# VHH binders against p49116: the designs that were tried, part 301

Target 1, 238 residues: p49116
Amino acid sequence: EGPLLSDTHVTFKLTMPSPMPEYLNVHYICESASRLLFLSMHWARSIPAFQALGQDCNTSLVRACWNELFTLGLAQCAQVMSLSTILAAIVNHLQNSIQEDKLSGDRIKQVMEHIWKLQEFCNSMAKLDIDGYEYAYLKAIVLFSPDHPGLTSTSQIEKFQEKAQMELQDYVQKTYSEDTYRLARILVRLPALRLMSSNITEELFFTGLIGNVSIDSIIPYILKMETAEYNGQITGAS

## First folded at step 20 (VHH)

Design pb52 (framework vhh_ozoralizumab_d1)
Fold by ESMFold2-Fast, scan of step 20:
Order: C-alpha cells, then sequence, then structure tokens
Structure pb52 (fold): chain B 238 residues (1-238), chain A 119 residues (1-119)
C-alpha cells in the first residue's frame, strides 16, 4: 500500500479576499475563515485513507477535530492571512466592549485567553519553522485521532494515525537529520490544540456562515461539497 | 450599502423549470461567497444553495441536490439559480444573500422573487 499522503496533499494554498479593508469587519473575517475551513475539509476529503473509512466515520472524525485542523491551518497560513492584524482587530473590539459594558467580563476573559493561546500556538509553530510536509502530517495525525468520544472504527483510525506518525518520522529524519529532537519538539505542540474551544473559534471567525447553525451541524454539507470545475464542464448556459 | 435585486420567479407546473437572477451592488461581489435562501408561506427561512467566490465550491441540501444549480458571473455582479424538476414544495419567496439571513437581528434583504409551483 503506498504512502498515506501524496505530494498533492502537501500543497495548501489559501487565497484571500482582496484588498483587506481598512477597518476589519465580521464579513471579511468570516469569508477569510470560511475559505480556510473549505480548503481544510477539501484537503481531508482528498485523502484515500479518509475516503476508505466511509461517510459516517468521516463526518464523525471531522466534527470532532475541525477546530484542531482549522487552528493548524491558521498557523500555516498566518502570514497570507495577516492573522496578527485580524486578532489585533478582535482584541480592540473586545476592549471597547469592556469599556461599554456590552459583554460580561467573564466571557471577555474566556475569549481573551483563547486568543492568547492561539497567538502562542502560532508563534511556537513559526519559531520551529514547520514546513509544508510537516503541516500535512500533523493535520493527518489530528484527523485520524481514535480517542474522541463516540467514534466507531477506532482500530482502523488508529492504524492510519500510526502510519501518519511513521511517515512524519521518516520525513523529519531524512530532511532534518542534524536535528535529533525536532520531531519531539513538533509533536509536543499538538496537545495545546485540544485546549482551544471550538465554540469560541466559531464566535471569533464564523458568525454569518449559515446563520446560527454550528460548524459541527454544517460539516456533513461541507463534506458533500462538489468541485465546480468538473460540474461546470457538463452544465450548459440558459 | 449592500443591494441585492432578485428576479425570474413566476408560476410553473410541477416538473417545470425557472432561472432566477440576483443583481448585486455595494460590495466587492467577486470576493464573497453567495447564498440562495427561500421562505415558503408560513415557514421559516430555508438554505437552498451556496457558491464560493471563485465558483470552485458549491453546496446543496438534499432537498434540491441534483435539481438546482447555482452559478455566478463575477464580471456582471450577478448570481443565478437554475431550478429544474420543480415540485409544489419548492413554492416560496427566493432571496439572494451574502450570509444567512436568519442569523442576526438585521434584515437588509430585498423583496425576493416569488416562485409558485402549481397546476
Amino acid sequence: as target 1 above (238 residues)
Amino acid sequence: EVQLVESGGGLVQPGGSLRLSCAASGFRFEDYGMYWVRQAPGKGLEWVSYISWDSKYTLYPDSVKGRFTISRDNAKNTLYLQMNSLRPEDTAVYYCATHWLGSGPEDSRGQGTLVTVSS
């Protein structure tokens, strides 16, 4: 059986709406985040091992891990997104909300703590200079997590996760042979992803994406998404 | 100010077809995903279709999948919905949107276009 991921799975190119508005708004942030979410789900759906698990398992896995995949995507695409500028705008809005008593102090504290954790995660990944192959395999390790409550087919998921770990190890050993502890430094970053609330991520990035419907509720529709290039070739003009 | 003007609705027999259009202005249409949503008489808002800014991704709920096709012309700032094999349950006012209309207190949607599927 061939490798878990091919070169096509290493390519991860986010295209941003342009230009960035002078004053950031929910619409721009939501569009940017939605593009990253769609790219992330398209990436997962393109993996043969993922397809082999079947539709029900695929839906359950992505519902459990979308926030971790999204956060890894934010770190990988931080420069193209100007993520620091987006987070600064969100922080400024929260500071103004404190002054105007529009949000509870406890809720603002929770959101600020989430932003600090996100910034620290992205900074740690940048300092480690994580490359495209490493990001692809870290996403695969996160995607094929057998330990989420309620999952079925956990033995097969675990086998794919182990394959991802083995292939990451082989890659790092060959590419960064002089850095004996690089893999360990990379892998210890992953537990931090589980500490980030998916509800707070939704509040910060996805207000306006199909209304009040949660991301986990819309995931089945996103996974059924079709590439318009193929569909467009067979449809006619009115 | 976002302005959306829907057209193309009408009365059609079951099994018939209609093509809806939405003329957009007041924002960079080419940079944003677009939605068709509908509201049947006495019902809430129902999501009908989504298309990404570049037409690369389209989403359909099972109720319309295979029957409806969403498309866009970014040069003309126009969104389309091709509706085939229409059913009585497709009777609704159809709205063009840049986001889900039921999510917030603001309702800046246009008048919509009425689609009636009946004998």
Scores: ipSAE 0.545, ipTM 0.734, lowest interface PAE 1.3, mean pLDDT 84

Design pb53 (framework vhh_ozoralizumab_d1)
Fold by ESMFold2-Fast, scan of step 20:
Structure pb53 (fold): chain B 238 residues (1-238), chain A 119 residues (1-119)
Amino acid sequence: as target 1 above (238 residues)
Amino acid sequence: EVQLVESGGGLVQPGGSLRLSCAASGFRFEDYGMYWVRQAPGKGLEWVSYISWDSKYTLYPDSVKGRFTISRDNAKNTLYLQMNSLRPEDTAVYYCATHWLGSTPEDSRGQGTLVTVSS
């Protein structure tokens, strides 16, 4: 019955490949995105409530929400990643592809709309000056989403989501007591995450991965990831 | 220019062991995750293992989990694959690969080293 998240879950430190190349390439972008994905999966696995759901439920849950978690991670780590620079480079590449007739206009429009939605989301989070505690709880709210199709144990997932919402409310009301509407402004940002396509996220950030492997197909392997830190957390550790 | 040179392949009997090496150059090896990928005769490419830049995370598909171990030596710009309990179905050309230009393993792999598991 303790809190859903501890202070250790607030720490979210992305280490970037160094240095950032003068001309951005797929290799650098994929490495950066993969590091953020692994960090996000490590973060989720460290939550006792997540482990309590069991491996089958955990896998199904993350398969449903990985794009939302990843996007929140992009917003949280936007400065560390120089995300605006990465997105600008992708936009320039797409505009050149239009001029050279290498991609269909309809596909480029879909990808550009996704980039604009992502930029708008990250800018709104930056404008609200979302802190580390707020990001941790927003990620927890997204992670413990009971409403994705095909999920089991939805009652327990909903209980953990409500606990995350309650703890976020308590934090915001105490820390930002003078800003009565801050929580509402933060929470209305979350539905936008569901409008962004996981397939387009894969195309933008994970192009060049080995074997044309989808993120959905590697999620089970990431969750079974072997490291000294994870050996104690695997199935039944909490 | 990314250069990857694999070695260590050969003929081995079922149940045997081999250790593959990959010498990397042309990029900051210590900053990038690395993959082993294989292609069996008449089949497509199959990823075999992944190791993060700092060796903190390793990933294996179920087909090799518990039998193969990926490792790296960042000071030597070298990637390794220790293969134990080899099976005939492990017969393939093994490629060292990184996140590079292109959307397929063909664009990001070295020349390969042949592993044949047979009596």
Scores: ipSAE 0.582, ipTM 0.774, lowest interface PAE 1.4, mean pLDDT 85

Design pb54 (framework vhh_ozoralizumab_d1)
Fold by ESMFold2-Fast, scan of step 20:
Structure pb54 (fold): chain B 238 residues (1-238), chain A 119 residues (1-119)
Amino acid sequence: as target 1 above (238 residues)
Amino acid sequence: EVQLVESGGGLVQPGGSLRLSCAASGFRFEDYGMYWVRQAPGKGLEWVSYISWDSKYTLYPDSVKGRFTISRDNAKNTLYLQMNSLRPEDTAVYYCATHWLGSRPEDSRGQGTLVTVSS
């Protein structure tokens, strides 16, 4: 069969709200994060292999890995987002919350550790100078993870992950032929994504929706809308 | 300062329709996603709909899907909610909101517009 990803899947263009406000606030941060989330969902949905898994399976897959995809997107779009500035604003807010006794010390510690892990991950990716093809395949590797609980079609998911790994290897060996260990350096970064708490990511970048709606709950709606639009049967809605 | 002014609420019979409007100012409306949320008497806030800045994504909970339609006019800084097939349980104050809503004090919404569905 053809390649897992095409050149169209390498394109990942985040459009930021403009201009950045003088003082970063929750509204700007949440808007920026939601755009990256929607872009990441649209990217996943555009992959033929992902579509081939069927609606129930692909929704479960994204619900399991959205935080990993989002974090890779943060690293890939760090410059466009001015991510360091956003994280600094979040840190300033947390420091003010400690002084005002609004949050427990244990909770602040957990959140600060998460921010440190995120900064370390993004810095490591930047130092490796990960390109657009490499990011696309890393996202595909985490997307097609067969080891999340409750998944069906795990054999097919595993085959798509192996295909992503193979195509990444072929790309790196051809493009960075002088750097024998580049692929290994890239791949050892991936386990850190599983240490990122989706709950803390949601609190940092997304406030919960009114009532009891979370990112986990909203993902099926995002994927459902994207599928209907792509099908072209509701052209008046697009 | 973000300012949101809702209008279009009123009394309608079950099965009726209403179109709500929200006039936005004080921020770059065209750059931000928008929400409709509601609060029924004696109940908490409930999410009703979302539209992205560019209208590419619209999201609805199952309670209103197929009956309500969110839209926006970025040139006029106006958000709309078309409500069809209204039910008594849709009776609520409807608010226009600018971001993911939680317990944060800076979360902003307008003063609301009352929708009453009764015979």
Scores: ipSAE 0.584, ipTM 0.775, lowest interface PAE 1.4, mean pLDDT 84

Design pb55 (framework vhh_ozoralizumab_d1)
Fold by ESMFold2-Fast, scan of step 20:
Structure pb55 (fold): chain B 238 residues (1-238), chain A 119 residues (1-119)
Amino acid sequence: as target 1 above (238 residues)
Amino acid sequence: EVQLVESGGGLVQPGGSLRLSCAASGFRFEDYGMYWVRQAPGKGLEWVSYISWDSKYTLYPDSVKGRFTISRDNAKNTLYLQMNSLRPEDTAVYYCATHWLGSEPEDSRGQGTLVTVSS
């Protein structure tokens, strides 16, 4: 009935642990990444259309796309995070791992290629000067992806994706009316997100998990997080 | 550098309650999410609870949801776990941790506090 996203869904404010340490460490990087991940999950949960799909579908969608959402979040929050500095620290850590013979050269190459792809993606988004509304709709388009293997309710998911695409088009046409090809330039960036390995993202930002737990295995619990903001939005303040 | 000191464990009967505390030092406690993790005899580490730096977000696995409550006092650099309706399967050493998603056990966990649920 109404728009897919409201103005509240455009607001995406990452609060970083402060201050940034003189020498970046795994603790700071993991905390920063976890805050972005939780913010991204909170963002998804706040969308009425997402809630309407039900918990099983919500879990399946987020397990399939969390890496795409996280990567879009990295691009959107790159300045707040000083992402280039974090990536440089990760590269230095990987170089030290080579010196200690802890990882194979083939694995290091795969991880470095992932970092280069991430840097290129973030750079391309920065050059396009993607705004908060555009990021919100791009996140909605990847969230409501009907084409992941094993999904149910694919027709409803596709409807929400098409609604996201249409609302993005309307926004871009009105806000950037003189740039006829802006929407096309934005949308062609999205396929690159699916080429990025979620396993490598976990290795870079969530180094080792207690109990050998992967991000996708904890997603059901994250989506059930208690929050005062959710409770306020769901029950309605009088 | 990071120091975590758990306390509050003990022997309780099924259906009983315990409150665990973790005194943290050596880092900016108020800036980091905190975890409770447990290890039952002969088992691996199991996640018990998480709380964000600002207490806005808490999460629990189904095994403890509704029975356990995590909280923190940033002014005191202290983490808490209120455990109610305890079951024999809750018997474990409980650890305060800074990294659920981290892999550095020495820096991420304290020495632990033993909780034994038995009649």
Scores: ipSAE 0.534, ipTM 0.752, lowest interface PAE 1.5, mean pLDDT 85

Design pb56 (framework vhh_ozoralizumab_d1)
Fold by ESMFold2-Fast, scan of step 20:
Structure pb56 (fold): chain B 238 residues (1-238), chain A 119 residues (1-119)
Amino acid sequence: as target 1 above (238 residues)
Amino acid sequence: EVQLVESGGGLVQPGGSLRLSCAASGFRFEDYGMYWVRQAPGKGLEWVSYISWDSKYTLYPDSVKGRFTISRDNAKNTLYLQMNSLRPEDTAVYYCATHWLGSKPEDSRGQGTLVTVSS
């Protein structure tokens, strides 16, 4: 057995395309988002408990929660990404598309509400000053969610989620011992992740990815990649 | 500004090999993921392979897995596709592409190179 996560799972370093272009475009946004998606998938694959569930179960889990993992990654990497600048560029691009296509007011409202929810989530996490260990455990809690429709092995998934919750509690109580309400403040933020549409996230961040295929279609291929492809990043060897 | 120029297509017998090249210019090639996409006669676009900016991640659909290998040379701004064990169903125009560069997805791909696999 042992702990669910090791210190290697706390390391989450996003490398951005550089330099940021003077005028942001869909190309830069999609590249930035793709890097975060691949980093998030690599992170999930590196967890022994995740691999122990087997190919079919782990694929179903990631298909169900990739948007939650991605959104947590956006919050964690918001400064590295200059996320506020990216969101402003998305809004500008969307406004230009609206002028050309006469998109419905209802669709515009849905997309703008999604952007607002994303900004509020990232702002709340920043205000709480969530650290790397806390982000790792929050990602594990959403990854090992037993309540998605169509999942098998839900008992085992629930045990891994409970282990993540237990290890997070232990960490917070030890590290932030004088802040008795910190864990509660962190956990009440998580339900908001379920309110964000994966379809809208895909439209905003992943337009044109891999020849116009959906994220749902590429997830199995990312998860089936040889583990050797991730070993260099885990070890940090040059 | 952005230009993608494919080459290396041609006629080949089933079981043969071809190596496609794509010369990129007008953007920081070394910072962006690249993919190959193809269109068979009378069919829609099908993604063939993807490679990340640093070559750490490569993706293939089951139709080409084990037969095709994507690679890149960032110093030369060049993308490659090594195609082995070619089949008649691989007959298509092959396009070099990146993420959506302009107002339409087609703005992010090159002019294409024709690959014909026939006996």
Scores: ipSAE 0.650, ipTM 0.828, lowest interface PAE 1.3, mean pLDDT 85

Design pb57 (framework vhh_ozoralizumab_d1)
Fold by ESMFold2-Fast, scan of step 20:
Structure pb57 (fold): chain B 238 residues (1-238), chain A 119 residues (1-119)
Amino acid sequence: as target 1 above (238 residues)
Amino acid sequence: EVQLVESGGGLVQPGGSLRLSCAASGFRFEDYGMYWVRQAPGKGLEWVSYISWDSKYTLYPDSVKGRFTISRDNAKNTLYLQMNSLRPEDTAVYYCATHWLGSSPEQSRGQGTLVTVSS
């Protein structure tokens, strides 16, 4: 049987809208985030193992983990996005809002805590100097998570996750042979992704679909696009 | 200032076809996702289609999937909607809009073009 991921799945290239505005605005931030979201969904759909699980399982799986995939994508593309600048601008805006309107303070504090956790995660990944191959397998480990409620085919999902873990181990052992504990340092970062609210991520980076439709609601449309059109060969990254 | 001008609407019989156009100006059209939204008389807004900046991703709700095709020409700053197999329930004012995920459609849409599907 072949590897879970091919060389094409290691490539993850985000193309930003240009130019970056002198003053950051919601339109630029949401367009940038939408590009990352679509790139992440396209990446997941291109994996043969993912396709083999079937449409219903694929939808449930991605609905459960899109925030974790998106957050890993933010960390991986942090420099391309100038994410630290975007988050600093959002923090400054929220701090000013807290000072002006205490009645909305609890909501603003909740959002601020989310931003701080996101910054901590991205800084941890940067300090570990995670490479593109490692990010690809971390995303695969997150995607093939068998422990979300309501999933079917959990034994097959677990096998794909274990295959992802095995292939990551082989890569790290060969590429970073002098750092015996690197894999453990990387994997211990993953539980932090479960602490981040998808609702707050949506508020910060997306406003949902027209008619109060959430990101959760668009996922089935992205995933149930015609199989014949994709032919198992979704190529390219923006 | 974002400006969006829709055209191509009209009266058509059930089963017919129409092609809508949207001319965009006031922003870097080639860098932003675009969508079509419609509003039937007395009803709320309903999204019809989305296309990414590079045409790589397109989205359709089940109500129009297989019948409508969204496309764009970045060199001309123009968005299109090809509507086939039209039904009476497709009767609505159709709006061009930018950034459906990051902006209220009410604040990011044009003036609209009326499509009436009737015998």
Scores: ipSAE 0.596, ipTM 0.786, lowest interface PAE 1.0, mean pLDDT 84

Design pb58 (framework vhh_ozoralizumab_d1)
Fold by ESMFold2-Fast, scan of step 20:
Structure pb58 (fold): chain B 238 residues (1-238), chain A 119 residues (1-119)
Amino acid sequence: as target 1 above (238 residues)
Amino acid sequence: EVQLVESGGGLVQPGGSLRLSCAASGFRFEDYGMYWVRQAPGKGLEWVSYISWDSKYTLYPDSVKGRFTISRDNAKNTLYLQMNSLRPEDTAVYYCATHWLGSSPFGSRGQGTLVTVSS
């Protein structure tokens, strides 16, 4: 039985490349985004309920929701990433591209609308002061979405999502007992994540991918990611 | 100026081993993940391996998992690929890269090192 998530699943610590360059570049932005993506995928694969669904289901779920997980991660880690600075640099680049006729007006409009939606989402989460426990359960709710096309085990996925919702409700009721509408305000933010384009997220944060390779095409490899365990300094005197 | 210089390629028989090296300069190597990418004759680029900045995370596609090992020495700004149990299909030019699939305006793919696996 047990809880869906343990204390280890609430911990979500992003370590940034250091120092931040004086002038932001694609290499720094891609490294920062890749660290967040890997952290998010590692987080998902560490959940026992997720593991129990099996590799094919796991791959399908993450391919469907990686953009939602990544966006929640951006909101959660906005301060450590200096996300506002990264987005300002991207906006400046887009404005320069307009002046030089390097991008179509329609494409720039789509990208700017995506940035505005992302900023609005992150600002709303910050205004609500969403804590680490709440972020963990919101990520679990989007991960265990039974309504993506092509899924098997949809009944089991739905049960895990309901368990995530119940555990979030219990946490919010105990921690924010005086704010009777907090859970509702948090949950109504989630549908907006599905309206944000994964293709535009790739262009903003993973610029420089070549050919027709996309994040969802590499997800199976990311989910097989191996972690090195640091055991090098276990020295016992004998 | 970002520079990547690969070495260690050569001709080897099936079942043999080679160790590739990549000497990096012009950026803070210790802060960035690194990639090995290969291109077989007449084929597109194929991702071979990834290692995080701190060596905690490594990624391999199924085609090389268990045979290839990526590692790095941040003090020497050097990336390595240990290739064991080599197969004819591993024949390719191997590139060190600072970005997911190579060419980035602010990171560069190296010149490559040729690996030929044949009897």
Scores: ipSAE 0.518, ipTM 0.744, lowest interface PAE 1.5, mean pLDDT 84

Design pb59 (framework vhh_ozoralizumab_d1)
Fold by ESMFold2-Fast, scan of step 20:
Structure pb59 (fold): chain B 238 residues (1-238), chain A 119 residues (1-119)
Amino acid sequence: as target 1 above (238 residues)
Amino acid sequence: EVQLVESGGGLVQPGGSLRLSCAASGFRFEDYGMYWVRQAPGKGLEWVSYISWDSKYTLYPDSVKGRFTISRDNAKNTLYLQMNSLRPEDTAVYYCATHWLGSSPEDYRGQGTLVTVSS
């Protein structure tokens, strides 16, 4: 049938609060992160294959993979976000928290390890110079993961994941024909996403987002958000 | 510094309507998502609604979905909550916030606006 993703799904434009404050604060970081999260959820909602799985399956998939999707978005939008500056501010805050004894040493170690893994992931993606098409298909591979516990439509999800993998392969072979190993280098980066804790991502980026509500609990509401694009204002290539 | 001033609360009968306002100053209101949160007597803080900086996204818990409407006027630095079909369980002090008040209560000086739904 037609491709899994259209050109519309390759466009991923993050608009940041402006200007960036001289001294970063939790409001700016949370606002920036929430914009990326909402953009990522809107992106997923716009995929016809995703819509075809139905609302219950959509919710289960996104609840399982939002952290991976968000992390890919951080890597893709690292320049727009000045992510290195945000992470440096978070590290500085953590160093101050050690002196103030507000967090246990074990917790600080876990958070610092998470930041290191995130920096390494973003750096590896930057070195590979991942383009917009590659990011779109990597996000699709992550979104259509059939191996999360509790999923009911696993065979259909697996078919969509395989379709994403096939279309990524076709794109890379055509666009980067001289780099025979590029696809393998890209795909081996994906398992690292599952080693990063969604709970630590919430603490770093989503402090105060919506009361005491976790990202997991708000995902159904985010997926149901009213937008001009989703309500039939999306222009497709068809 | 950040200042948020809520108004529009009052006593209303079940089934009635109220419109709350929040006047914001001290930050670029047009760049930040805004929340309404409430605290019923003897209860903790509960989020009521969210609106993105550009009004493109709005979010409601099931308890208020279809009854409450959040909106904003970026030119006036003002956030609104239209409350329809009010119920006794909506009785609470209502606060506006750029993030959850319970996480950093000292960052906010507003005392909220009281909504009482009673016959």
Scores: ipSAE 0.568, ipTM 0.785, lowest interface PAE 1.6, mean pLDDT 84

